Miniprotein binders against Uncharacterized lipoprotein syc1174_c. Designs and how they scored, part 3

Target 1, 342 residues: Uncharacterized lipoprotein syc1174_c, of Synechococcus sp. (p08452)
Amino acid sequence: CAVGGYAGDALPLARAIASVSDRLITHPNVMNGASLYWPLPNVAYVEGYALDRFAAGDWQLQPVHCNRIGLLLDAAIEPELRIRHQQVAEAAQATLGLSVTAAVITDAPLGVTLRQADSGSTWGTIDRPDSLLRAADQLLKAGCEAIAVIARFPDDPGAIALQDYRQGQGVDPLAGAEAVISHLIVREFQVPCAHAPALQPLPLDASISPRSAAEELGHTFLPCVLAGLSRAPRYRSATESIAESIRPESVDVVIAPETAIGGPGILHWAARGIPILAVAENRSTLDLRPVDLGVPVQHLQTHLEAVGWLAAYKAGLDPAALSPGDRRLSYLNHSVQQATSG

## First folded at step 7 (miniprotein)

Design f16 (from L3b with L45I)
Fold by ESMFold2-Fast, scan of step 7:
Structure f16 (fold): chain B 342 residues (1-342), chain A 81 residues (1-81)
Amino acid sequence: as target 1 above (342 residues)
Amino acid sequence: SPEELKKLAEEIAKKLAEELGVKVEVFVEVDGNRVYILIYVDGKIYFITVEADDPEKLAEEIKKLIEELLKKLKEELEKSE
């Protein structure tokens, strides 16, 4: 399975991992809308910037039962579409029992623009980040503990990247800009934050992939953001004394796409001596020379193997014992190992 | 490392400030294999997101995108005048 912004993409995997974990930390993009169908009480949403701070040892995570959520609406959203988002938030309160305690409209249109390169890299602009941050500040002063941002994104039903995504290929072209928006708020205020774009409905496509259809049929709209934020752990400085918290030192295993191995983000976990499960997410070929991370890296072909590895590890088993083949003793003082060591 | 990310941000900020003649603040952050570069200039934020599993290709892609962005920033500042 691919983990990449489609609703339900990772729910079977997340359910399997959650069943053999005390706690699973993941992004909303891993379980984008799927948690609405199958809540997992030991799965926690953590924003990308916050995950980096956590991995680096700068922040710790404080579990919560429920956050008071603030709704931040881009002034660029048309009145009718804004009312729709208000109705969605109120419906989520009524049907999911969430707490959305305040809403604010930015004092200026945010002016989000987006471009995508052939390489898959994205770039764009936010014209009024000051307006975004002022609105967030208002919500926090009103007692909100997490922020849901709704920014008006450009509509482009004819874009090649969007069409590829709808056919089950490529990456979500909005994901980069969405991450930047939540990142700005998390960096400035150190509170949980997630974004849901305000877009016009896309034209019917009879050939749409089932994964993309799940997302477009309402699984990755505002309610999934609110559900994730309602249980998102709070971000606290690692220097604070907190009775119950999740610290990076308590992380037992990291599961990552093999394409992330050797990247900057994985180095924080490597420096902590955490075992890394590198999964071939989409039949990618791993480099013949593994990068030297100073920790054991387990290269796996499938997420099912990662689940099995984790289950064995949690049970106190050597996961290698579940693989075919003989496991033989190695002596330190008189074996073939001494003759061939190096 | 965090020190390398800070150094990269400082190098980008210095280059852009020298070329544009204005104050530039740059932040470089990481999320998995994604690198986020946020550039604050003239009251706006310009952002770049790059995915790469090869450090050498990542550096090349960042350099290329910064050069493209510098061209656009020069045009925008000229327009603002």
Scores: ipSAE 0.456, ipTM 0.794, lowest interface PAE 1.9, mean pLDDT 75

Design f17 (from L3b with L45F)
Fold by ESMFold2-Fast, scan of step 7:
Structure f17 (fold): chain B 342 residues (1-342), chain A 81 residues (1-81)
Amino acid sequence: as target 1 above (342 residues)
Amino acid sequence: SPEELKKLAEEIAKKLAEELGVKVEVFVEVDGNRVYILIYVDGKFYFITVEADDPEKLAEEIKKLIEELLKKLKEELEKSE
């Protein structure tokens, strides 16, 4: 389930933050693909819809030692390509010790379609979400605890958006459909879910960008999805009495780009009175400005400052104490403050 | 800001729901110079990705694509009955 289409670009930041946190909960866009290469034991993958429900106080997270993963395969996938994905899942079991306990093929092609507007923008559809949900239900009834979805995406090696992404410009043009697929399953069944697209191999490109090469060479494909899902916390209703769960009330701080990405999740954290660390270094092209959220918002220039803020906070310090300048006592009674020695 | 993204999602959802008379859910995300708009409407899923090197142009393209999607959805809905 890749949102934003950049493979592994947040791993150094995630490692730094994880080193100064008791627990880091991160959106798929931050850690997608990193779990295979640098596992972080105190980092939890939470799908976007689930993260929003968690922030809203509707769901709580139940840590797991491992999940039994179900493999959901789009009927539109050609037999040879389907077998390759089956072999990847079996290889992940053999070499990584993961539990992929059942597989199902959808009862109809999912019908993922992409269109490009004259402006260069893309949009598309998923024709058979009902078939997707029936297949997911079968896996859950078979005892699966997390679902990996492999949907057939259109092959278009000549598409401008795809070529731009391969050259290091823009983002993965498939990310929107991938996010929708996992969102649907999480919303309906309340289980961890992630997606990997099924595509025919693209032609060799000697000048491919490192980010795109990571995905095409398998670094951020199905094995990483399976590794992430094996450790993903389960989603439970906040009304359930669950021992050793992570509740939204346990969240101490939220780190977000100053230009903000993440919609309702950030608003819910603000409503809970959680401090927001707004980092200017991480910018969007919309040049969105942070608003007054009614809670402390720390405007920071770099992620390094965010790491420093967290380290101070975890140590029991007021992070402001580490900044130059004097902090003076404030009186609630102004007349006392104005008292003079004469 | 999160408020601006939420407002955009709400405006898109309201416009589509009012024009089509059906329940609509919208999610908007930004990454780099691209915006992802995810739309669930009447049992089907639509997604839009918009890329531009200028924020003003990006906003204009989003508006245009939502109008195009609305036109397509109205045509499909009318044909099915």
Scores: ipSAE 0.239, ipTM 0.650, lowest interface PAE 3.3, mean pLDDT 73

Design f18 (from L3b with R34I)
Fold by ESMFold2-Fast, scan of step 7:
Structure f18 (fold): chain B 342 residues (1-342), chain A 81 residues (1-81)
Amino acid sequence: as target 1 above (342 residues)
Amino acid sequence: SPEELKKLAEEIAKKLAEELGVKVEVFVEVDGNIVYILIYVDGKLYFITVEADDPEKLAEEIKKLIEELLKKLKEELEKSE
């Protein structure tokens, strides 16, 4: 639905869509803030790799009452900063009633580095992915059902890119690396996972973008990750017989930014023959050439139109009936003689 | 397509293994419109994330980033040897 690095970016949109849907499935990185600051009981948080596997028909989602969360801490985190994160997790337990049942420190510093390219692409390293996976396995053996990862990130992941992002330009330089970390755990262990970076606070910037300020002032931090993971559905093989599961066949509509429509991930949903709502509002420079996915694609200019489309659909209306223009009958046995519209 | 992603991973792995003289394992995976290129060299993970908004620009951007990564990998391997 929404583009952007952090969950706080999508909260108004998530609230609107959740109000007109029976269930909204979205990425933890998109919805963490919504779960903490404005509860959305019909929203399910699913990690990006797991969303792709779900769309492909390989996995199904098992709704949960509450997950026991494991806290995975990068050994590279300085003692003072580690204590801060321990206190945050304990505060979330005390004030939100979450189950954070175990913590582990990796057996080696993870060695996360990253660099932003001019295009907004991210590249970087994780020196010890094996240490990450061993720590995750230890938490799962202790009975944890979801994993929150705190990795030590560089304090300046690209001074120019970070400054541009703080001014409301470009993409969050951390988002790609954060996704990689959770992706590694989800791929290996098939459990809900989300990441919160360990960083030193950034200096005050009076001209900071409101969206960037929201991230820095605490709308997207560890408690949001923990709140999202506490309700995240578990991932199961599609071949298993699971009571009360959510299967990809139950998905009625996909909402995606128009920039995503030509991408590989959307093709799984296209193959299922469900409507795709392509929203243009969040773009800066796009190739608007028609895309042939072999399925109905609704090109919409605003998120308000997407909300209206969903409301009509949920009410049992053909949303096209509320759009401008006449809808004419097409006769299967007299299409040439009786129908003149294309 | 999944076949094209697998072929891309194989091509990247071959190029890097030949240039670096070490075993390289590459995975290319997708989440929405984001392409993830995960490169394992001697137990260390290198990653690239690229938005797949335009297939022609995607191929060029990946090639550019792989060339930049190759230069960095040569420097790091020389230091560790």
Scores: ipSAE 0.623, ipTM 0.864, lowest interface PAE 1.1, mean pLDDT 77

Design f2 (from L3b with T49I)
Fold by ESMFold2-Fast, scan of step 7:
Structure f2 (fold): chain B 342 residues (1-342), chain A 81 residues (1-81)
Amino acid sequence: as target 1 above (342 residues)
Amino acid sequence: SPEELKKLAEEIAKKLAEELGVKVEVFVEVDGNRVYILIYVDGKLYFIIVEADDPEKLAEEIKKLIEELLKKLKEELEKSE
């Protein structure tokens, strides 16, 4: 089992890694569009909080054939926009064969706001988290097994930050608040959850980044969330005895960008002795070396090398054996590697 | 570690409760390279998300953001009164 896809929304990378692994576990943002456009039957769509609980050894993942999905709609969404999302869910059922078995509208507007600090950190509010959780509970009591949340986000949460993201710079200003929404539901109910924002159309921008255009044109939107949730594994306590579950002990390797290796989630894998492949393909302004943090890391220059490393490892090879250079015996009871006299 | 995150949450909750004079519940959780600080004040959720590039800088950023939040919460309480 491999955990990876930390290099942004990278379907080509996910496809390559999936082809050389028995299973790939990755965050929903990495799988954006994959379920709709390319079948990846060995990839697990796991929400971020759940992924951390899995890494910590608290949870295990139970594979499913298909989840019954509940659609949770923020009362703040205007009636016409809400009907559009209803139509999208119905279209996904009709054209993709997904099961969206119930919908609820929150009993109060959720009141989502967000700001980006000058440090790049995200700050925001949810006025009515209680309303969010009550709606989720209603869907679960109706027999839903996964929840898709559509919350009304500000149309211009940060004019400069949003414009920078549209030009291919910085981070999506919505991503943090989206993660909080799914996090609240996953923490409370231990069910798969993902969010798709309700936004009004933005003006045409001929210079928009292709990645941002994919989001704005609807390439990566509610149907992708529904497709991912339809096969998302269920979250179970690691203390339970479950046949054919995916346990953290079965994870063989973790792939992450070099700049992310110092994060708390990666440290769980390091503590388990799991190999960590740190990919340096994206140049960063920060040069935080994983070795400085005591994390056992294999440093790689490209994602292609990461794929090659995995292929060699899965084939039963020491991946280092495929690199040029001599590798000689190491003597455990000899302090000098080369002896002149014997 | 889980114990360190719980301790951080308790310290943040104590500081905000003392400064604001109201009950505050705080949860500090991690998601890959992100730290989530979830602060409940009278049923309303305030959240702070910090991406950890450097553990030393992380503590400094959290302190700065908590001070900014405290300032805004004090202003909101004064307006409601």
Scores: ipSAE 0.613, ipTM 0.862, lowest interface PAE 1.0, mean pLDDT 78

Design f3 (from L3b with T49V E51T)
Fold by ESMFold2-Fast, scan of step 7:
Structure f3 (fold): chain B 342 residues (1-342), chain A 81 residues (1-81)
Amino acid sequence: as target 1 above (342 residues)
Amino acid sequence: SPEELKKLAEEIAKKLAEELGVKVEVFVEVDGNRVYILIYVDGKLYFIVVTADDPEKLAEEIKKLIEELLKKLKEELEKSE
């Protein structure tokens, strides 16, 4: 796993949206290695917890030139795998010019376990979260500004879920536990954090989905995490006076999957009165009644329509003006009827 | 809302503490369209990650997962001395 890793990786979409926006803020995991393969100068990579704090108005984002990255290695990783990850970090410095300034091995195995519930939800354990946080604290005290975590994951987290993901269905079974690890560090220390799991390689599958193959063949892995973290904005309290910051008040539009519109996080953006573009992942969802949040939402069928909407909006147009058909004038308090005025 | 998430965390913590007879600390947080339930029992973290889809189905799923976790925690505690 690296930047990107969810079944819905969106690098082509992010590139299209970035081309019609002054700045795009998105979760690193939706970019599937954009910072390594296709640099997007106006895209800000923000971890999920930090993105929610930003939406809530608690945090602001400080753009950076380059972060000093700390490498956090789970003591549970076998010596040979640990050396391989050290070599990868050193290779990223040598070939990409990244700054990986310190490494720490946790003082105890983290004890990560992962299970899929019958409902499809993820659950599991981290035996030693205290060891994780101590290692992170040590890196920050050494001057690191972002943290890359490598935790030893179980080699078989869920055979059915893994097979579904390899065939292009569902979500990466590791994604939930990975998100918990970075979430804990961001919540505690307010620094950019991303995770790449240490796993044994999987057997060759000639029929594997191209998106799953990208992760398994090394197309997205630790160097992508390090590249993304090198440019990740710093998280600051919204009460601080910081030059060149990105504030939640400057957000003009939110684009979200229709499935996210019913979620608690989206309500902060809706409350600000900005347009919410709800994109259907599948045209068949248009047959379902939408969730009513009591606020205006723009329901769109495709991501291409979202790109078009943004282009119109940025050009100073009402996007509805680009659709066929006449718009009708609304009277607020005049009792003028068409039959009497025309 | 933050108040609703805090209330849910308090309800889960009370239920688990009463059933297990141990100190339990619970956090319920949102990360995009995911809901995280983080349960600390004697320094060990148990986590549940659910994708928010339908608020009513989400509540039912959380309740079932908490009940399942409670059974497993009771089994683990019975094995320990």
Scores: ipSAE 0.627, ipTM 0.860, lowest interface PAE 0.9, mean pLDDT 76

Design f4 (from L3b with T49V E51R)
Fold by ESMFold2-Fast, scan of step 7:
Structure f4 (fold): chain B 342 residues (1-342), chain A 81 residues (1-81)
Amino acid sequence: as target 1 above (342 residues)
Amino acid sequence: SPEELKKLAEEIAKKLAEELGVKVEVFVEVDGNRVYILIYVDGKLYFIVVRADDPEKLAEEIKKLIEELLKKLKEELEKSE
């Protein structure tokens, strides 16, 4: 997802990029709000572990018309909140035509805890990951093809990281822990999975960032997750012969924040010779240079520049032709004696 | 690289198993600029999520968080004795 982990950071970017690409593959949390309010038929909703397996060449993505979704509810969720999520799933079926075919409550509370380290890293626990996986297995045996997980997260409204996020600073402190839950299911069962946390309402804050308000007031809530999962491509082994699949070899360009270029996930794309557009608008204050790491990248200042780059590329143009400055012809079999000073 | 992630997971698992005296299973996974360290101890999952914005600081951050986790786990195991 976007640097900072804000939903608002990603939705306009996803729409702009999708408009100049044949297909956009992106993380669930980037698409949650857009899936409900602005359907993007050429966008693939793919969980992080699955994206890594796809980039590595282990998996391929099979487009679908509609997945049968299973609803997995943490036993730790209070009855009232659980009924709310049940009503949301039923409303999505009735008003959006989604197929939520089964629900299961875990056989034990999952016991999710979350703490933010002073460094900004997150750490925590899930007491009963076995209960999570048994519930997922039960849904899959009932014929579900994708899983929506609702886990009870701790409320901690006084956390500094949460207050910083609500004021438009830093990253969503829940985002890492949310990804762990879907990771567990995708790794074990190789099916589309996304998570929506069950939380008590936060105290009213008249000064919250519009991006945080979008999440708290429902722009990135369970219906968006369900809408995304309904069209999420299925994960298949790259060794299988599947008609109309998306293979990693068909990826033309990767767009990433400059801070992500040093990460192991991007190196899979670099190894395939895929152009990487490193966007500075999402960079950290650290001086991390991709060229120092041996990764081939195109350095861009803004997302608007990335959109322009993609539009030119899709039109069959060398994007460099639209930038100021001269392009020089290079001869492969000509050498000139270099002038030296006396 | 994937090989380096697997080696890191094996090193963490060995250290934790030796110091805790119990079976430990560790996975290290990547999603963009995040590194996920998933540690299973006696059926319970402990997780660490680190931003890989600065690769040189990543190893030091992981080491610090693993040491903090070890202290907590030793205290919990000692209470159960």
Scores: ipSAE 0.656, ipTM 0.877, lowest interface PAE 0.8, mean pLDDT 77

Design f5 (from L3b with E29M)
Fold by ESMFold2-Fast, scan of step 7:
Structure f5 (fold): chain B 342 residues (1-342), chain A 81 residues (1-81)
Amino acid sequence: as target 1 above (342 residues)
Amino acid sequence: SPEELKKLAEEIAKKLAEELGVKVEVFVMVDGNRVYILIYVDGKLYFITVEADDPEKLAEEIKKLIEELLKKLKEELEKSE
């Protein structure tokens, strides 16, 4: 799983990998809804908790042509800001042909708060998680198949941390809380879910980093969330017999930054004997020290090497055959005399 | 492993329940190399997110954040419904 802290930071890589793959299943952080601007028909958005359940063998993925999306709006959102989000969803239906078939306002303000510790860790609260889940349940009973959540976030979740992120330093202070909201719904209802925060517009900053600017200009905001959810595969129990599903056993290879080796998802893939391509040049905002966990990985220096590895593999080649030097023949029978060692 | 995450959740829940004198439910989830600790107290959700960059630092960071959260929880529990 490729992880990233900036909006759209993996889209060029996802495009290259998608071109040499039958299907690419990607972590939310990789695409971050950016598929609206660059359509990738064979790329599937899978929410983080769901991706972990898939890797563990608990869930399977059911491809869809189009989901009916429910819009879940936090009661804490001011009327004008709520109407803006409603209009965006209606615009997405009218101009992109998406199905946003129902909307619900929570029966109580969700009460999202958050802060960032000096270590980069975040903590916060959701005062009314029950209200969030009741609203989700109403949308699903109305026939919705995926849920877009708009929660009212603090406008100033950490002035220094937010300013650092806008200058291209550190992590998005909202990322943890956003993930919690979608994880709660996915865990409870086993449906595709993504979150877009409701925030007041930030002041113009001429020195803002391009990645942060892309996020603030709506590049990875509600329309992108809706586009991603419209084709997100549904999450089904691995024990169900369903036609046209993607099972974890059908995954051929995992590509991840070296810093992410050792996460539970990666360990599940390693246990299956699947090749893991660990790429050194990925500079995720997550700074994970390498540890020797006994996980079999193929260490690569560049993403270009990962693309080349996949192209060779898909063509029926041993990718090692394209590297300089001779490969040795290994014999399983030591007691049989061989004429030559080769 | 999933069993280790469940054990961690149970340990945190027991500790918080004993110190607060109320029912506490804890879930630990992972997404990539990020650990999510979800703590339900009196119908309200508290969450902590930590990057797993070093096992030693991770354990220490979790302890520090749980202690900070415990102080805040004691204050909030005095505010009746």
Scores: ipSAE 0.651, ipTM 0.861, lowest interface PAE 0.9, mean pLDDT 76

Design f6 (from L3b with E29L)
Fold by ESMFold2-Fast, scan of step 7:
Structure f6 (fold): chain B 342 residues (1-342), chain A 81 residues (1-81)
Amino acid sequence: as target 1 above (342 residues)
Amino acid sequence: SPEELKKLAEEIAKKLAEELGVKVEVFVLVDGNRVYILIYVDGKLYFITVEADDPEKLAEEIKKLIEELLKKLKEELEKSE
């Protein structure tokens, strides 16, 4: 399941799906830490690159009781802002009971820059990716089991893309660069990782979208990232023998937005023969040409239909049985049916 | 298709190495409906992120962004001379 854009905009959906599934594995962009305000004990918080490796059959997920979290701070962050992040981590330990056991400052500013095209594509640079990876290695050698990254991002509060996002329009202009940082660490070290950007405070906007306000006011920032990482499953090679793992072959169904069905990520699930629920909400209903994935694709108009489908499936029912229309036998042998009707 | 996107990205990435005369390392990562192209040039990371709602449009967007990056890299090399 991938529903993007705003912090917490998928939490009601995740709650509904979690209530009718034994386990829900979801992308950080879906939950974005908002689960801090509504705990979902059967939901696994999995980083995007790790989720792709899981779907590909390369990795399996090991559930954990609690991770020791390392805090990785970009040397480009001003001293006063770094103290703020230290205080947030210490507050999370004191009020939420989380284990944030070590912190490291990179040995050089990471030098993050980014550009956005009209298409929503992002490109940019990280001057010192080696410094990022050395800092992560230090935390892991200190016994940390998951990493929270805080990188200094360009401010540019007057950019049109940022202002549109604040008003509830468009996509988060930082999301692509944020994902790259966590992907680098997950790819190199195979540990849970999540990112929270270090930015200067934005001016008060009385008309801000409630979903954008959730991010700006700290509702879904670092404490939620830390809470998510504390329970995030560990990434293990699929070749390892571990008793209580979640394996990709145990996935029963995938829920994805209809617009993602033609995308590369869904193809791993299709190759595994897993049913796909393609959801087209009313605000994004387009007549898309069918893509032949070689597996059943159930096209649904609403997430409510997806919840109903899952409830029927979990109960051992053919979901089509809950439709009001009659379902008739289909004969593979037409001569048998002709003999019966004649 | 994913194989066509990889081929296009690898062909353009090879062009970057040939045009610049330096070693270039390329990684293509997928995260949901996004494609990430990570290009290492002399220890510095350049990245491109594109969403895939139409494979053909995605391939063209990647090509355009890589051509733009090539122009930027040539400018940087010219300044260091």
Scores: ipSAE 0.625, ipTM 0.836, lowest interface PAE 1.0, mean pLDDT 76

Design f7 (from L3b with E29W)
Fold by ESMFold2-Fast, scan of step 7:
Structure f7 (fold): chain B 342 residues (1-342), chain A 81 residues (1-81)
Amino acid sequence: as target 1 above (342 residues)
Amino acid sequence: SPEELKKLAEEIAKKLAEELGVKVEVFVWVDGNRVYILIYVDGKLYFITVEADDPEKLAEEIKKLIEELLKKLKEELEKSE
């Protein structure tokens, strides 16, 4: 079992890794953008907080045939926009055979605000997190097994950041807030959750980057979230005895950007003694300190090398055997005097 | 490291409770190269999301964002009076 996909919407990478692994556990952003266009039956969609709990050994993943999905709609959404989301969910049921069994409108506007700081960081508010949690609780009591959240986001979450993102520069100013919303539900209720923002459409831009165009033109949107949630594994306590579960002990390798190696999620995996593939092409100009994880860290330059490493490992090879050069024996019972150089 | 930034953020967030005189709950987590700070103040959630760019710049940026949040919360308290 492999864990990866921290870069977001990286379906080509997910496809490559899935082809050389028995199972891939990946970040929501990777699957949300592609569940309709390239189904990967051996890939598990796991929200970030749930992935951390899984890595920590607190949770195990129960594969499912199909989840009953609940729609959680922010009371702040205008009637016309709300009806459009309702129609999308009904269309997903009619054309994809998904089970969207209940919908709830929050009992108060959630009050999502976003602002970009001068540094480019995002900060914001959710005025009524209690209303979000009450709505989720209602859906779960109605028998829903996964929750799709549609929250009303500001139409101008960061004018400069949004324009930069549309031109292929910088980060999506909404992505952080989206992760916060799903995290609140997963932390409280231990169920699969994903978010799709409710926004008014932006003006046409002929020079828009392909990735931004995919979102704005509907290549990735609510139906992808619903398709992903329909097959998302359920989160169960690690203390339960469940047949056919995916346990953290079954994870053989973790693939992550070098910038993530010191983070708590990766440290949980390191504590399990499994190899970590640190990919440099995701590295920023970050000044990184070497981190001693107590496990072998493979520093790789590209995702292609990570795929090759995994393929060799799965075949029972030491991946180092596929690189040019001699491998030398290391003696555990012979003292090596360190030479003081002249 | 992201872990050092998380501890720094938690320490700063605890300082908010002292400055505001109210209950403050803080949750910090890292997902890939992003740091998330969730701050509950009087039932309202404030959040900060920062991408890993430069550890020293990240720590300083988090401090500035927390100070800006504290200033806004004090202004809101004064206006309610």
Scores: ipSAE 0.563, ipTM 0.806, lowest interface PAE 1.3, mean pLDDT 76

